# VHH binders against c4kar8: the designs that were tried, part 42

Target 1, 263 residues: c4kar8
Amino acid sequence: MAELSTPSPASPAPLDGGRGDELEKFTLRGARQILQLLQDLITHRGLITAHTGGGHSFMTAVLKVDEERGRVVLDPSPDPQANRRALAAPRLTCVTQLDGIRIQFPLVGLGEGQDKGRPALFAPLPAEMLRLQRREFYRLQVPLAHELSCLLKAEDLARKPVEVSARVIDIGAGGVAVVVPTGAAEFVIGGTLPACRLALPDGEPIELDLEVRNLNRQTQRNGTEQLRVGLRFAALPRAADTRIQRYIFKTERALNAKARGGL

## First folded at step 20 (VHH)

Design kg4
Fold by ESMFold2, fold request of step 21:
Structure kg4 (fold): chain B 263 residues (1-263), chain A 125 residues (1-125)
Amino acid sequence: as target 1 above (263 residues)
Amino acid sequence: EVQLVESGGGLVQPGGSLRLSCAASGFTFSYYAMAWYRQAPGKGRELVAVITSGGSTSYADSVKGRFTISRDNAKNTLYLQMNSLRPEDTAVYYCARVEVWYVDRKGSTYEFDYWGQGTLVTVSS
């Protein structure tokens, strides 16, 4: 059986919880659900990336869960510096995948010691665990040949309405990232851009409201600045969501076929 | 089979000294933290001292400065040197193996899975 996407050896990065209500429907808070999910990670020997902050992480695994004492036991890093960073961090953000589902959970109050004579890390059970299906976290990198664009209804520096045609660089179920020339419009994190138009190849543009989630300046080799704008879809109609998912699926299949045939 | 066998107890006058030994077998002694507990007549068990595999020690307030826990990994033996003994130190002393220990921001945690049969220490004039 053929896989829809190629395996990635890269460590999964934590998802930003900037608006907890957006991820709340995927968050497990029940003790039974949490214990079962941790036990599934133990049973499948799931490899976990533990993020300590400042761009640092190490690989670990859940060795056991102790329901009566309310704690988890983790494999320590062979690198003592990674363990020291983990112990100093206010929280450890653990990320992994199990059966194609992304799992993320925080651990606080990390300790170091031994379990049955073997080095181990210890923490209280997490109060929550995030479970996401692939469509809820995946972002397709849009091929340049597709020239996907989004017409943004924003304001200029004089606070007058302006329309900016922005190239779409990635797209997922929850939003897009675009690039615009620096200074083309004012973008404010948390701001809303109503009635924007996303142009997909398979029909008329989709009319949608967007929320600005992040802004990153990029300097090209020639010194020209562009602004990368991360945009979240507000309340998509089902038809729009279907078109976006079909575009992602079709494009990913085409890219996978090209990669295999291009070798 | 894990076995812990204490020895060295006996009758001693107040102010005197004793050294307790615990012979360990059935496990890799050098991997485990070890402890001494005691149980006085009519009382519950009291943790006396702990030594980790790396040699770090912890003591009950009632014995600090008077008792010294040590280990000899080559002989699989745990020791408790008891000096300046008092009548309230009268108890059965138990050697114990630490199943779990860790240190976090709240302090140290110790959990035990095996105990010996004990050795009686009587401090009386």
Scores: ipSAE 0.668, ipTM 0.851, lowest interface PAE 0.6, mean pLDDT 87
Fold by OpenDDE, fold request of step 21:
Structure kg4 (fold): chain B 263 residues (1-263), chain A 125 residues (1-125)
Amino acid sequence: as target 1 above (263 residues)
Amino acid sequence: EVQLVESGGGLVQPGGSLRLSCAASGFTFSYYAMAWYRQAPGKGRELVAVITSGGSTSYADSVKGRFTISRDNAKNTLYLQMNSLRPEDTAVYYCARVEVWYVDRKGSTYEFDYWGQGTLVTVSS
């Protein structure tokens, strides 16, 4: 009986220093967001690869987050040498995955000690956490109850300007998918829809330019035909991007909480 | 229930010696760091000594070379041997369980979750 050695999950390679500007969109700096994400890591028992530099790393986990004292508690390595390296390092780079999303955050000012009689590593809360939604793959399915909509400025078959209110069915960092009635407007792949308005639940609509990336005709269960339009954010102000990211994060959290039986 | 009971306090002359004991119960004593702190009349709380679960010790500068903190894990007992006592050592001495401690580049942090009722030490001629 050949014990199929389950291949050890390949340690995710440290994020290559990609384009600094794109990473900013996925960087959380809000204290509440950081705390929530760390709490989620605790809840999911997320294994973390902690990089100490020089090609060295060890496996750890977040054990506790103390908001009042502004600190995070980590599981130390069973290897004393790894812990020494961690303590000596000016910065610990922590990498993990949660729900298929890569998370990266720095810890600075590590200390060694005990929490309730258990050995632990201590650090101040990270100032920032990078949540990398693979642009290509992660789209949040928008709950129907949110009534997320996008006002599309398009043209009809006669090239007359028309405004179409479209329901947003999914949203990501790079764009949205919407559904419109068939024949409401003419959409051309590669075409730009200028000065559209995305309505989020948390405030005034966001004005943005959209590029049509795909078109898919869908037949509903009731026999009604709808057009699904995949739209890319062509020009998105930084403030708008932040709002969209916040919405996605908040919604994901709520959905996950509900899935765990939390009312 | 966690309990800490101090004993061994009393009146002693300057230059004398005294040994304090703290009986611990209600938790796994050997896993926790333990500490002594004191409070003199009209003064604030002062950390005197700490001993980790591994036996590492730390002392306040005011007592270094005179006081020794130790533990007997088999007896669930913490000790403070006090030698060369001075009038300024007069205080109520408390045994405390360290809930959290850590050392970083900024220094040492100690947080306590349980302490005893204390034992009075009076150093007077």
Scores: ipSAE 0.827, ipTM 0.925, lowest interface PAE 0.5, mean pLDDT 89
Fold by OpenDDE, look of step 20:
Structure kg4 (fold): chain B 263 residues (1-263), chain A 125 residues (1-125)
Amino acid sequence: as target 1 above (263 residues)
Amino acid sequence: EVQLVESGGGLVQPGGSLRLSCAASGFTFSYYAMAWYRQAPGKGRELVAVITSGGSTSYADSVKGRFTISRDNAKNTLYLQMNSLRPEDTAVYYCARVEVWYVDRKGSTYEFDYWGQGTLVTVSS
């Protein structure tokens, strides 16, 4: 009876593995740039996923940046255990998004305390911040149970308009990957699909334009061939971006909680 | 307006005891860590004791075992019980509100935003 080791859901590996050279161009090391970006995170109330290692993370936000003292103040987790893990971790990997751009930065030397009577986490300013442009967005694998769908407005082989309901398999700040039946529509890389509708669990579908970025034929376990379509969000409204980000964060949190045996 | 008013200072003989009080107003006292620091004549400021909002306390080595910092949140009052006083304890004692404090692997950091006018403690035979 071979115990099928259920592959531990691969914690989204910190993007440590990209070719060091390619990431350098996206790495901010300037003090002013770092401070500005952190201030922007404060202004936009950007939610941050702080990874403590071992597949553990918690949601936080930058509350304050102190340039004079060279420190950043973070919102502690409501979970005391998460805070303990954060403090015990040699490094926090913070991941967030601003204006559709993924931001990643390390924090080291975390401390716990209070700022003006409020509990807070403290860390030295990051030495570097990675700002990844559109192509390198983290993609959340959408749980099958969520049944996210995207209504694609495409054309068939005869260039007749068709609507295709596609299952969303992954989602990120920059776009979605969907699966469609083979032959359901004709997709052209670089083509735009206007006025599509992305269905999220939290409300009405989001209307958006999508650009076809890649096409891959995939064979399912059952032998059925499907077309995987990689789609980029074209001109995503801010409100839509916020909703997408919220969904991603919420889902990640839930997945992490489940992985910890909490559900 | 934030106000801190110290009282209880005076002249005491070596080995004697005093209790300092600090009346706080103008802010939610119970949310803030509070501290006592002192300044002896011709010397710099020295942190004496800190008490967090949760009641955790920290003391300077020079006063550890002799001084006790406490708080009454209902009265918005900070206290410093000083026992076994020594001539080297002679100083002006100040109450301070801790704006920021945190503990990391390197130690504790305290920053203060308000302080009182101080109360003089003189320990002399």
Scores: ipSAE 0.793, ipTM 0.909, lowest interface PAE 0.5, mean pLDDT 89
Fold by OpenDDE, fold request of step 21:
Structure kg4 (fold): chain B 263 residues (1-263), chain A 125 residues (1-125)
Amino acid sequence: as target 1 above (263 residues)
Amino acid sequence: EVQLVESGGGLVQPGGSLRLSCAASGFTFSYYAMAWYRQAPGKGRELVAVITSGGSTSYADSVKGRFTISRDNAKNTLYLQMNSLRPEDTAVYYCARVEVWYVDRKGSTYEFDYWGQGTLVTVSS
């Protein structure tokens, strides 16, 4: 009986400053807005995944918001070890969803105690909350059968121009994630790849500029190392955007139909 | 209705001992942390001791080693054993229910929602 090691959910990337400009429009910093959003989480009894780092997380909920004292009260984990990790963490990254919108916020200065005789976790109100609308951040996992590819115009280690055909593994309105062989090109976070070509099944490749947003080395089951590259659409023509959105919608519909037992 | 009734106060000589009691009613006593605080004449309120529902205790530095907070959940009673009493311990002692407490990297926080009428402790030669 092979214990299916459920892949540990990747810890959400900290709200680190590098995605700063694009995320700023989705970041709430107003005290009233933050309080309202937290109250909404209470009202909707939203479950929150609290990430403590190191791939560890636990489920919690906002129990109370105290505006006067500037604190939030969370439900502790039934696992004492999870609570210990939470308290030891310099930062708790809370992730939840409300009305299809992903919400992420940091908590710092976590404490343990009781509220009205019930165990609880306490933290100061978050300084910021990220509210991500689905449309911009949703990434469709590309079916392998679609064989989406992106021709990347990059440079090698010698700064020689190279073209790399990369498999697209996910696509959203804002960008794509691709996999490339290790050593195929040198990628720099924040770097622009001009005049790349995204191949969709419905027609001619789309020419577009891509910005490198993240790099992740992945080891495949077969032991082969690949580089996952997260790419943002830096300049997308309206017609291209429409095509991408259409592809995503059509694919999602097909996947959902299949999941519902629709042939 | 939540009620806290303190007793056991009185006049005692320096170096003497007293035991204060607080009878609690109107709530599930065993679930709540309880505390003693005191107010000396002309002074502010001072937290003296806290006992959690789990029995963990904390004391003010001024009373550490001399005072012992304890609880009997079966009797819904909080106690404060005061030994080696000093004139500086003269105060009205109050029993309080801790509504909220937590410990973080900055320290401990205690918030009270109910307290008794207090019992006077006078330490004088």
Scores: ipSAE 0.825, ipTM 0.927, lowest interface PAE 0.5, mean pLDDT 89

Design kg4
Fold by ESMFold2, look of step 20:
Structure kg4 (fold): chain B 263 residues (1-263), chain A 125 residues (1-125)
Amino acid sequence: as target 1 above (263 residues)
Amino acid sequence: EVQLVESGGGLVQPGGSLRLSCAASGFTFSYYAMAWYRQAPGKGRELVAVITSGGSTSYADSVKGRFTISRDNAKNTLYLQMNSLRPEDTAVYYCARVEVWYVDRKGSTYEFDYWGQGTLVTVSS
C-alpha cells in the first residue's frame, strides 16, 4: 500500500450569489485595477480554484494577461474531463487569495488552444473582480456551547405572522445562517424579515432587519429535517456591527487557543 | 534564432500542381502549430491552411479539397501540396509559426510570431 496522505482542505467555494448587493462596494470594475490585480496574481504565482458548476472545480493559475488583446491565459487542468467541463460551462468562477485578501472573478467565453506551443485556456478579461479582506467574507462556525439564537419575525404560508427562534450556526460581518424546523415559516429568497432579534452572549439582543439570501434543506443525524436559512443584515447600526465583530474575534481567538493547546 | 525558409514556388499553368516546402530551425518544431498564408499583389494576407502540433488541419474555403498541409517533424519541414491550381491562387506564399491559437464559441483565432521571406507562385497560361 502506498503512503497515506492527509486529505487536502476543501477548495474555497464561491461566495453566495445572494450577497450581491452587500458585496458591490468591494467590486472592482476599472480596467486598470483589474489588469493590475491579474498581474499581481501572476507575479505571486497565485493558485486559483476554478468552479465549473455542479459542485465541480479544478486548480489553475493565470499564466499571462494581454491588455492589447483583452484576454487572460490560464493553465489547463491535467484532467481532460475538468477541461471539458470548463469549456462547456456558461461561466467559470475563479476564487483565490493574495496576501490574505480573497479574490473572486468570473470568466466567460472560455477557449482552448496553445500559447507558445503549450496547452492553455483563453478567456476575455473579466468585467469585474471581487476583492475582500478576510473579515469581509469570513464566517465563524458558532460553537454549540454558545447556543446563539436569533428570533425571526416571519410569516406562515397563509401570510399570518409567526415568530421562530432559530439557532445560529454561523455568523459573519454581513449576516448569519440559522436552522429552523422545516415548515416553521415561509421563507422566500429576497424576502425581508423586519425587527428580528439576534441574541449575543453579552448585552441585550440586537434588533435588526434581515433579508433571506438562500435556503437549504438539511437532514440531521437523528433523521429530522430542518431548513438552513442564510440571512443578510440590512442597515446594520455601527454599534451592532461592533458587537458582532467583537463576538467573532473573541470566539475565534478562543477556538484557536484550544486548537494549539492553550497557546 | 528562429528561421523559416520557403521553397518550391514557380510558374504553373491552370490545373497544375506545386509542392511548397518550409525548412524550420531554431525551435522545437513539433511543439508548434504551423501555417501557410499568402498575399496576392495589392491584397491583404489570407490564411491558407493550419496544422496543429497534434496533426489537426484547417483550410480556407477557397482552397479546401485542392490543397493539403502536412508536416514531417523528423525533418522539421512543413509542406503545402497544391493541386488544381487556379489563376486566383497566384500569390507569395509564406510559412508561419503560430504563437497563439485557440478555439472558443466565436470560432478560431491564430496569431503568428515568425514567418519566412516567401516563395512566389504564379498560375498563368
Scores: ipSAE 0.669, ipTM 0.869, lowest interface PAE 0.7, mean pLDDT 87
Fold by ESMFold2, fold request of step 21:
Structure kg4 (fold): chain B 263 residues (1-263), chain A 125 residues (1-125)
Amino acid sequence: as target 1 above (263 residues)
Amino acid sequence: EVQLVESGGGLVQPGGSLRLSCAASGFTFSYYAMAWYRQAPGKGRELVAVITSGGSTSYADSVKGRFTISRDNAKNTLYLQMNSLRPEDTAVYYCARVEVWYVDRKGSTYEFDYWGQGTLVTVSS
């Protein structure tokens, strides 16, 4: 699975759809809700990154929505190659932000033509739109000074229990990413790690169940190999969620204050 | 405001020819795709031909090879040259301005916002 990405103004990457049922509760499927959100994008002249696959994207905007015909009209790229890729793609994944809310939606069946004498791209209205508040997509890069760790209750190659203390490299509302030495344990995507312990700087460690979402080999600058493990919070108690969100908020505020005071 | 005025209709023998004209005013003609429609008695409207602002053309299967759509942007005029006319070409012919057109994987879509009063073409011996 691809790593979950945070958006940037120029090239926001689509959210990973591999475990898309976690995102279902943030997905709009009502026609009126979809039309209103698209209209808000038009009104604010929101800039949209349209992903065509293979790492290619182009900038666009929703020019209008035709409710009666069930259709959206998009600004074509000034680059003819980008337009050709968009027309050839089986789907166009559109990503933008509006008032701090991340918006993502697919368009299928893209066409090319004119609207009132002006070049335009056309597609049926999306059947769904993802609308996420910041807490639902943000991943804090954990400062090294915090020394966040997570005790993983995993298994070795022989399926025997092993405990691994893993450094947390990022943390968000839905999970953490950790690094472990290569070979410290056997991880399988979709596997569960019950009763792990997340150590935050303030307070007792949090006990939580984790699910493996992705695995990536990484080579450190000194040549040492390690395993990056993406982990989802499976059954997160309210108190644990609150502590994690408080940690993220306080840490980001502190990092922002450092950036301002570093003049 | 927008006006489309057709002319050139009349009575023609089978195998004959006619040229229809449509004078356009009230808009920037060169920006818009334009079309000819026809409606035979008791039938729905049939799209006959379309010409884009860039000069690309498309035709109904029933008229391919016999009809030619063209435009003169300097005169704001749309034309339909009709050759090898048949009795089934008998209809009122309408000039129309294309508000929206696009081509996708399912084919072409054309949507019209203005049309004229029409000109009658009768093909009979």
Scores: ipSAE 0.654, ipTM 0.855, lowest interface PAE 0.7, mean pLDDT 87

